# Ledger of designs, part 103: miniprotein binders against a7ua95r516to809

Target 1, 294 residues: a7ua95r516to809
Amino acid sequence: ASLSLLSISDLVPDLQFIFFWMSNAIEILYFIQQKSPAYMQTIELMDDKAGSKESLLSATISANEEAMTILEEVIMYTFQQCVYYITKTLYVVLPGLLDCNPFGTEPSSEQCRRAAGVCVCAVCVMPEAVRRVVSVFQTTSDLLQQYQVHSEIQSQMFAYLFFFTNVSLFNQLIDKGPARGWFQRSRVLQIQASVKILLDWAKGAGHNHLAQKFFAKFCSTVTILASPPQQLSQMSWKALCAEHPSLKPVQLHRILTQYQLMAELGPLPIWQPSSEDEAYIYRTVDLLESFENH
Short names: E, the ipSAE of ESMFold2; O, the ipSAE of OpenDDE; V2, 0.75 times the mean of E and O plus 0.25 times the DockQ between their complexes.

## First folded at step 6 (miniprotein)

Design qFc (at its last look DockQ between E and O 0.25; V2 from the best seeds 0.00; counts 0 for: pae O 5.1 > 1.5, pTM O .592 < .8, other shape alone 8.006 > 2.5, unsure alone 63.467 < 70)
Fold by OpenDDE base, look of step 6:
Structure qFc (fold): chain B 294 residues (1-294), chain A 88 residues (1-88)
Amino acid sequence: as target 1 above (294 residues)
Amino acid sequence: SDPYLIEFAELLLEAVEKLIERLEREGKIDPEEAEELLKRAIELMTEALDIARELAKKGLSEELRKRILELLIEALRLMAEALRLARE
């Protein structure tokens, strides 16, 4: 099936199954971890019939260790599978976020229109491209809650999904942005508005801290690009580095260089990298973010 | 009765059944290896559940609780092995 046709809705049956397994495996693992010490103590308090106690204790320890190992493997595998399927869906819908015009009259979601006529819910007023991205995260949230997945695993899942989203959007913006006109002020303002809707959703869903942390690089890039030339041209390299610590020197230099070209600004000595950063601005390997560093 | 143990055994059984159905639909079950392991896992989980349900009325002794856990652990082991084989 072409990746282009994969909606999050099509993956729900598979995801439900994986989340079910993941949740149950976590619950079992937790149960074993909590109960194993009590079992061992109970065995230790039994009358020592001729070496049977030590054998029973050893067998119980071994069985618990094996079970815990298997459960950890199941949890890890199911987590990875969830991430794989969800990130595939994100990969398809995320490019639409950069091309979205949130100020346009886009039609409200078809589902709410069919059920209630004119729905004015926060999701129905979202641009279609933003709604598609939010739908992936919302579906993930709903499934995690439905299967009562442990809160720490939920946090790890959203941390990774936000990380992936940030890397994907950042890399696309840096690599394709100049050619697609995404560095134009009007387009940047559209991107900024679209990302704000996503961040507002994340805040409403209880993931504000994670969203702020993991979207920092993309948000910093958009903030710089959205800045008026009159304002940004007054900021030194050092000031920009301090204000946007999530950006590597090579990334900041690239953004400023492309901004300068787009805004038809002459050379700005104030944006010249410090002598300390000068060696780092040529590290093109660090320009794009890696998916492997999470 | 440890209501959590019964609920857990029921959930595991349902999970295994759904796994089998999924793997069958995907054509990923080798009937000579993975399917046999999954069937055996279901048997063990069913046995564990039956013990749990019978004993829920009388109170679970530590020995019976241990036996139920042993059966569930063995079922999980078999499922993990079946999943491994289905991926190869």
Scores: ipSAE 0.018, ipTM 0.426, lowest interface PAE 5.1, mean pLDDT 81
Fold by ESMFold2-Fast, scan of step 6:
Structure qFc (fold): chain B 294 residues (1-294), chain A 88 residues (1-88)
Amino acid sequence: as target 1 above (294 residues)
Amino acid sequence: SDPYLIEFAELLLEAVEKLIERLEREGKIDPEEAEELLKRAIELMTEALDIARELAKKGLSEELRKRILELLIEALRLMAEALRLARE
């Protein structure tokens, strides 16, 4: 935007073209997968008086393998291009999720005119930072629906987008959180509320299972940080590891250390790392998550 | 006739026609090379359909069915290359 406001809308024409190519390639691949076995059976059942049936069958198998390889490459290429553009946009808008306050009401320009008096006019207005993130996911969903992309590919797309979002938010919170004040209780509760809006969107879009799976690490982190001191101080290291298996020992140790600092709690014996984990709480190479699929 | 080969060729032709229509509608300027590849793909698919339809009258031979497959695979490769050039 000319006002330096980033929007997924700027990429929609390019994304539409890529989704269109992907949809066509998927349709052709599906045709081959569905129709080719029957065609090969018709070849097997042919009267082979010329002795060429085996040659035709071999040529058909070879052609089908080549066609599927080409189509899979096209689908992979277009999928990766979509992911690249969408995640590039997500990366820019995601930090705003950690800095916004969803507990405040922010009337739209039209609702602001109505709020000239003393009454609340915009109880359900989503914060702009959260709206930008949701808009990226909604636009992706709209494009997948518009071009009738198969549900399996849709699931793979959102799995990756949720994975990317989880890693980006987790890394930003852990790496920059102390300096930015994001571990302060009031900020953690705001982050939790903002993430809940995002997860509610995912549930409404039919992707609740994927969101629960791929947001596990960031959700565990926020859940621990938002826990009341009375509750968290009763939970042992082993209990926390059991409830939050996505967190590595160094990650859990960092989270608990920040919690103690922000809640002004002294060291608690019940958060003593297990003997198995004691060596791993200082593995700084494991602190931040990789964007590479494991 | 050979329903599989005919349906395959028709599906590929429909896909290329949709791609050209989309590009015209959006007013995007593809590299000239990408457009040329799509036109060549149409020619190969049209040839495949013509062979398939003509031979349906005489009974398709195994050699000519192989020729149709070769044309369809070549058309598909041209479509894939056109995408790569259009996106570069």
Scores: ipSAE 0.590, ipTM 0.863, lowest interface PAE 1.3, mean pLDDT 81
Fold by ESMFold2, look of step 6:
Structure qFc (fold): chain B 294 residues (1-294), chain A 88 residues (1-88)
Amino acid sequence: as target 1 above (294 residues)
Amino acid sequence: SDPYLIEFAELLLEAVEKLIERLEREGKIDPEEAEELLKRAIELMTEALDIARELAKKGLSEELRKRILELLIEALRLMAEALRLARE
């Protein structure tokens, strides 16, 4: 039963309900924030009946604080429910991004391919694996706009989704990359092209800053792996750390090891970690990223 | 003369009525307790509006203003609890 709910299209009615609650709570919260100060000023200007104004002011402050606490909890709960459902869907579609070839003809586009003599559409030219991920992001964006969710909440939503996407793609590349052949140079270039399509979507949707921030680790990994051997072999460990600050020493070391294996390079002295970093390159607890951002 | 409490109550009432309508329209198995809590919240907000309209008519005491606040906060608590029951 839960597999039938992993498609974003199947979850739209539930997401509409959750976004409806969230939007109502946000409206009430901003009403209190906007109108309560003026109301408290009118209480201050009332004639005082032996200290009754102080009691009313205190009660008003306490009620406003409790109301805002309740509303913030509703907003947090509904936000978490949205993220939970959306990321469950996203987790299913993300692995295909690492296997797809954005430069080739995709068999899953047979209807568009059979009409290719005259058919030109953005969805038909996009690899199906990339299209599935973009569909999750686009559906989320459409729902947020439909329910007029505040732009700060929309930004937080996409921050979470981009964070989740980065962690999922990075962990799968590091963990499964050797067995899947994902470190071969031609394959890395295909992965880089597929990610560029996602970054272009994010830029067009107004989320370029968030995507640059939260995809940094995965993008740095792919950038290193896609670098020509003549150029990368001239970059010292310190230079690579400076250009890719999102990568932990254990992560950078693993990426360089995979690069030298696929490029058939022996150990390079210039890639020796600094003495400060040498203690950290074997901390395997730090190799994979956590889905918990705290 | 004092529209804040009236506007607050009207905003809450509209939100709760829309939530009940949405819950019924979805036709999913929801706890009967969630709908009961929302109906109780409507009763509290209706009482708050009746008091607030009396206040607008003749300028009520600080105790009646505190009573309205108490009704609105309790209605909010019921609304939040109903959401959790409808989603669990």
Scores: ipSAE 0.535, ipTM 0.842, lowest interface PAE 1.6, mean pLDDT 81
ESMFold2 (binder alone), look of step 6: mean pLDDT 63; pTM 0.448

Design qFf (at its last look DockQ between E and O 0.23; V2 from the best seeds 0.00; counts 0 for: pae E 7.7 > 1.5, pTM E .376 < .8, other shape alone 8.29 > 2.5, unsure alone 66.058 < 70)
Fold by ESMFold2-Fast, scan of step 6:
Structure qFf (fold): chain B 294 residues (1-294), chain A 86 residues (1-86)
Amino acid sequence: as target 1 above (294 residues)
Amino acid sequence: SDPYLIEFAELLLEAVEKLIERLEREGKIDPEEAEELLKRAIELMTEALDIARELKGVDEELRKRILELLIEALRLMAEALRLARE
């Protein structure tokens, strides 16, 4: 069945094979890019007895261009295959991040805290759902390192994975959030803590700049929803748009509407969009994000 | 000899040999056609390497032949990848 997706561990042999092909193609491409210019110069310096130097030079240029095209296609194909399998696995594990509690079991009374003993300590634990997402990213990083894939391609891979994660989490929160209770303040704080674990992993892996860029929309959403009422009440529509440029007017309006509907938040100011923004608030096609990278 | 063409052919030969070893080790079910294409690429690279090592002076025809063999080997490698992934 199409929903019978493998865990990241089950995909490792197939991913190793694809990364191996990618690595070999990159090495050959790099060889051509580094060595071809010197070789072309060598041809130009040769004595031309039969008038063949120009023909050989032309043939060499043509061959190098064709070789580069073939290698680029192989690299692109293997890159797309890796992305396909990794994101397919990631899609299955991401919803769990919105439902997990990184703070563990909360004590409801002194008696309950004592019965559990360890729940008196306010220590953040990595939930299994978060660990599964981190495992996908870590396994990808390990494979890229194992096959010595160039840092530029590693950056492109994580840029796409973070983009995909951001879109997936944002769409699920906006689309399913009201029915799942994810907009409740206590749940938003749990989501924020879980996302911080992912961002901390990315920072440790050397991808902080990519994570900051590609998680901007989801982070803005969670930041607004986690904001104290007194802080949010001091901000105009224009100010909120300026602080959260990654959010489209319809998305910002939806988030603020959900914030206003929360029983725990109290009264909030009337946010008035500009005439230009108002025109886009009712465009439902702009509410959810596309998985296409712009 | 032609050092660039020799290095190019050696690099391709090494890559193709490693790919065959990987396919054989992992016991993939339908790699037979892919493996045949990679073996053909080895034959082409071996021919290219032999020509490149024996090359004396500027022989346009022989150098063009080596380039043709290198490109054909790359095409076979790319096709083998697509067949191995089906």
Scores: ipSAE 0.667, ipTM 0.899, lowest interface PAE 0.9, mean pLDDT 81
Fold by ESMFold2, look of step 7:
Structure qFf (fold): chain B 294 residues (1-294), chain A 86 residues (1-86)
Amino acid sequence: as target 1 above (294 residues)
Amino acid sequence: SDPYLIEFAELLLEAVEKLIERLEREGKIDPEEAEELLKRAIELMTEALDIARELKGVDEELRKRILELLIEALRLMAEALRLARE
């Protein structure tokens, strides 16, 4: 990890080279798949001289299978390399999203609602930390489109990038949140607004379904933490589990514990875990998410 | 024309054979040499693909030779990628 790998723009030449490999492999795979049936049918129409027809057909089938196997391997390798470089950059810029203030000097959206139905530009300004994350996503999208990478591969790449973003943000919030003050309600509202900007980008880029699926755990966490105490104290453990199925019992328990500390609430009987969940609320091994989890 | 297409296919085959011999003879190559081999294999693949796209009603034996050249170039690409990773 050199300093030159901290910016997505510094990685563009390397990514262009890798996307070139991936795109060419996909194009050749497509060509082979499109031409193979016609070629096989043409062989069937040949006049059989010296038995060459059956030998040609067998050799062609074997060559097609070998070519497709090699092409799939190249596509997989180049995909993994793209993901590796992009996630190294993303890992560096994501923590800033937890520390930024998307409201600028106006921390409440109440002022935006009161501006006679017009949104005040200070509420709509994208913070630098959010801009850096969006820049990684946008540059990736631009490169994928520039090299005309197949839409299914583009979707798979953003599925993984959103998964990585969710894991990174969630783990940092849970692990470093107490020391950094990220569980304070004003900070949680700022984090919620920053994540909304990312979700809006994903929707505009055509990846809304992927973002909804893969950001669910982090968004659920922030939604719970942002809830007013009067509202949240009325929700039972069972109701919270039902509304936030992406959270494991140990994770929900930790989130509620931090909420109690910051809101200065005592233990609430309504938040007692169900009998089946009681065994799992202290499984610390399940607290943080793995970057290898699919 | 069929004469020009045959000449091109023979040049591609020769280039692929030379690349295979170099890879096998040395047993292991430097990352920079692997990258150069990959670039050359990609150029060979794109040239073969362009020719295949322009071939309407061309001899099927020549199409088979072009496909075989593509598979050999792909094998070089995969092996060079493995060596660069190693």
Scores: ipSAE 0.014, ipTM 0.271, lowest interface PAE 7.7, mean pLDDT 72
Fold by OpenDDE base, look of step 7:
Structure qFf (fold): chain B 294 residues (1-294), chain A 86 residues (1-86)
Amino acid sequence: as target 1 above (294 residues)
Amino acid sequence: SDPYLIEFAELLLEAVEKLIERLEREGKIDPEEAEELLKRAIELMTEALDIARELKGVDEELRKRILELLIEALRLMAEALRLARE
């Protein structure tokens, strides 16, 4: 099937299966971790029939360790599968976020219109491209809640999904942005507004800290590009580095160079990298973010 | 009865039963491999539960046997899940 046709709704049956098993495995693992110490203490307090108590204790320890190992493997695998399917869906919908015009009157989604008339929920009033991205996250959240997945695993999953989203959006913006006109002020303002809607959703969903942390690089890039030329041209390299610590020197240099070209600015000595950063601005290997660093 | 072993086996059994039901509904279980392993896991957990419920006192050998059955059930579940992914 063409990747372009894959929706999160098509994956829901598979995801439900994986989430169910993941949740149950976590619950069982947690049960073992919480109950095993008390169980072992109970064995230790039993009347020592010669050699029997030690044998039982050893067998119990070994059994618990083995069970925990298997459950951990199941949890890791199911987590990876969830992430794989969800990120595959994100990969399809994320490019639309960069091309989205959130200031346009797009018609509300057909699905919400059918069920309750004019749905005024925050998702229904979103631009279609933003709604598609939010729908992936919302579906993930709903499934995690439905299957009562442990809160720590929920946090880890959203951390990874936000990381993936940030890397994907950042890399697309840096690599394709100049050619697609995404560095133009009007387009940047559209991107900024679209990202704000996503961040507002994340805040409403209780993931504000994670969103702020993991979207920092993309948000910094968009903030710089959205800055008026008169304002940005007054900021030194050092000031920009300090204000945008999530950006590597090579990334900041690329952004500023492309901004300069787009805004038809002459050479700006104030944006000259420091002597300390001068060697790093040419490290093109560090320009794009890696998906492996999470 | 050993309440720890009973509770543990009940949780595993419920998880496996729900897993089977889902795999059957989705048609994703190879009935010759993964389904058989899951059914065998249910059998082992059921046996473990039966032994645990029948325990009138501290029988160390029976407790050991229950733990062995539960471990084997977990192994079969893990293998079934592996096969269902392939």
Scores: ipSAE 0.017, ipTM 0.386, lowest interface PAE 5.9, mean pLDDT 81
ESMFold2 (binder alone), look of step 7: mean pLDDT 66; pTM 0.534

Design qFg (at its last look DockQ between E and O 0.82; V2 from the best seeds 0.00; counts 0 for: pae O 4.8 > 1.5, pTM O .716 < .8)
Fold by ESMFold2-Fast, scan of step 6:
Structure qFg (fold): chain B 294 residues (1-294), chain A 86 residues (1-86)
Amino acid sequence: as target 1 above (294 residues)
Amino acid sequence: SDPYLIEFAELLLEAVEKLIERLEREGKIDPEEAEELLKRAIELMTEALDIAREHPELDEELRKRILELLIEALRLMAEALRLARE
């Protein structure tokens, strides 16, 4: 199987199956959580005529604990499987977002046009690379709604997908950006416009709070790189750290070094790291983010 | 009457029936072994509901038997999921 090469549309049948299992397990777990306390009280109030009331209470407690454990394992397994397939698809499409131009149009997209220049759907005004990323999020949202997955689980899933997206985009920009010209001002402005489309989608979907939280690192990076030289050169290291608390000292130092090179601000660093942060700016092991959700 | 155990059995039966219908539609994704486990879970839930119907006044021993059937059905459902995703 070549799952890493499949589009999100190719994975919909597998995802529908997994969401269906997850939804059914959640409903059963919810039933136990809501109804079990009253049932336990009913047993406690029973006449102990047969001398077996304590045995029934013990059996019921044990059964409920085992049922909840089984259901929680099923929910966790299905959740992890959904995240696995969705993030594998995201990983393939996300790099395109860093290299597309949202200020241009894609008039030749066959899925969006009935006749050349005559009819264009709303999706056609979005770069194809951004559309692919949005399609992954939209398909996930549609599946969660179709299978009536509880809002708490929906929020947890998008929290992780936004976390994954943020880490992937940040790592690619920091690691590959200098070599691919992504730190050039014109490219940064294109990246900023593309990420705004993703953030606007998230707001429309009711996930603005999650997007603000989990995209903070990548948004801080793009904000710094898009800043005018006159404005940015007036800020101290401490002021930049205060405005961008999501960035580690080594990450902020790397970003500012690249900005200084691209903006032709001279060979000497304008932004001096604080004595407290000096040791941390050379910790290369902390430069890239981990995909482990900690 | 034991509304908790009856509702639990009915809910689990409904869920398993829906899962079997899904497996039958998705033959390329869902192995036959998973379907057999789910059918076994239906048999256990049917037994639980039959106990409740035959004995409107459930004693403690029959309630414990229904709990055993419910847990066994849940284990079969969980195993069916693992096999369906092999």
Scores: ipSAE 0.674, ipTM 0.898, lowest interface PAE 0.9, mean pLDDT 81
Fold by OpenDDE base, look of step 7:
Structure qFg (fold): chain B 294 residues (1-294), chain A 86 residues (1-86)
Amino acid sequence: as target 1 above (294 residues)
Amino acid sequence: SDPYLIEFAELLLEAVEKLIERLEREGKIDPEEAEELLKRAIELMTEALDIAREHPELDEELRKRILELLIEALRLMAEALRLARE
């Protein structure tokens, strides 16, 4: 109940604090890493008594190693906290993406209504459910930029958030899809359109490669389910495996079985798994994606 | 003066000062424990800077002392950050 009221905007003050500290810790760590070699060389070149140089060098190495260790711990901790808060918000808004009808005329967001003109920005024209998901990612992007977080950490953050989003959407679709009617062609086309809007945003935000990589399983599932029965029934198991390499045999088999039931196609011998894959299609433990694999 | 140690201490000091200013504006940190740790970190960094600025030629002992002060300041900052999240 209480989780449904948590918006990304409510978390912004806490996230701002964490991002600030993370950025500072990264900056200090990079400073030490860049300056330490030159500093050590300077100590080595000093005209001091041999015993004094070695002691100073050893003390400096030890101090730098300790400082770097502490900074790495701070960076890791702050990164984990950011991910925790952001994924908590994503957990709330992601289910709405699967139920979204992007072809409906939903009114523009309240925030854009306060601008004296019809905001025609890409976010304002999005369906509300898609806009809520995009708002989480956009807020994250804005905070990362505001605090000038190192580009590598930004990439890691988005990689994890896209991974989490893909796992969440994929697992929900596979587990609840048949019962909620998400495997119906009309609903699949809505999901496909909603995901396309999200991917287009990611492309515009400079995260196209990460989005394509980490959304591959969900996109493959949606692509198969969106395929016309006449087209999909002509594709062999082997051809589908080759076209959708992100899907495990058990996942592909589940998708095809549910598709067959929904489309009333009856048994299709062409979709029968190969003898090599036959043992793997029964590995139900591999059906859902794990959040631990990242 | 050791320019590396001075730059390092100045960077840390600036980071802590900005953090304190932010915490004061947001009112979120139980100001008594985390703010006290950050104030103590500033004191240690200031002491390190003073040593570095007052001694044009740093001997081994003074350099070690400066590094010890900066490391301790980092520990206090990390602890303050931990407390600010509870």
Scores: ipSAE 0.020, ipTM 0.436, lowest interface PAE 4.8, mean pLDDT 83
Fold by ESMFold2, look of step 7:
Structure qFg (fold): chain B 294 residues (1-294), chain A 86 residues (1-86)
Amino acid sequence: as target 1 above (294 residues)
Amino acid sequence: SDPYLIEFAELLLEAVEKLIERLEREGKIDPEEAEELLKRAIELMTEALDIAREHPELDEELRKRILELLIEALRLMAEALRLARE
């Protein structure tokens, strides 16, 4: 086993510790936010015999502001630590999605083998590469639920994980796709099927909206590449931009160029960029996406 | 009595005690430095609770003292978390 092959299961004890701290910090922060206003009213109603009531009120405000700052920093730190370790695992397992074949001829489990004779054959089974990615998402979901992490923070976590997944898959496909043969029709259909398994997981886990939002760029790319030539050749540059607003002009141009090469189509006049976009189709600095939020 | 300060201290104390238990159970990294900070935080929270419970009526200086103890305990807890992760 190489040092670059990380498993999410090896990180579970560390993640359990981090999530425990995160959940406790959230509960303490909630306590302060919900109880401090009433407490301060109690201070305001005190008899001021020593003349120090205003000093106590000021100290209470200052203490609560500092406590909330410390707790918010703990929550942010623990969130960043979780994301750091989880995305290191994702970075290792995501490239396999681009090389796997989900259209295997044999079910991958005893349960799948027994179900194969029910109504359909096991044409689409979960390959090991897809299973590794799903395992990261599922383990993360299980830990967040185990430690009763607030649902808004769970949504932020999966928003970032889906964002990371989208950027990683898109950049790999665009950057390495020509050399790896990933733009070939059969490979694009395999990639599309593998990503559908991830999208189905996200829907079943209650994250369908987040997945639709944050996978948009990669899904648009695969949708274009998987389109039949008779359908895609009928769509103008303007129509493609409108249907796929997540793609920058340089990205759409690159995708269409690879499509033309693999489908053995000559240049199509209908795919000529608009005059506005011609300035941007060669901006290689805009081709790959950043892993950082803006 | 001061139910707000008592509940605040009790929440912090419960969290720290559970954290020490998990550090000892996991045994992954030498937690000695982080554990010392958490034990100090427990001392501060215990002092805050003692003040709050031993005085049926708290004057304003004692309430400010309790707040100072709880905030310092929070600072220690946050630092201990960072040390336990590094």
Scores: ipSAE 0.615, ipTM 0.885, lowest interface PAE 1.2, mean pLDDT 83
ESMFold2 (binder alone), look of step 7: mean pLDDT 73; pTM 0.653

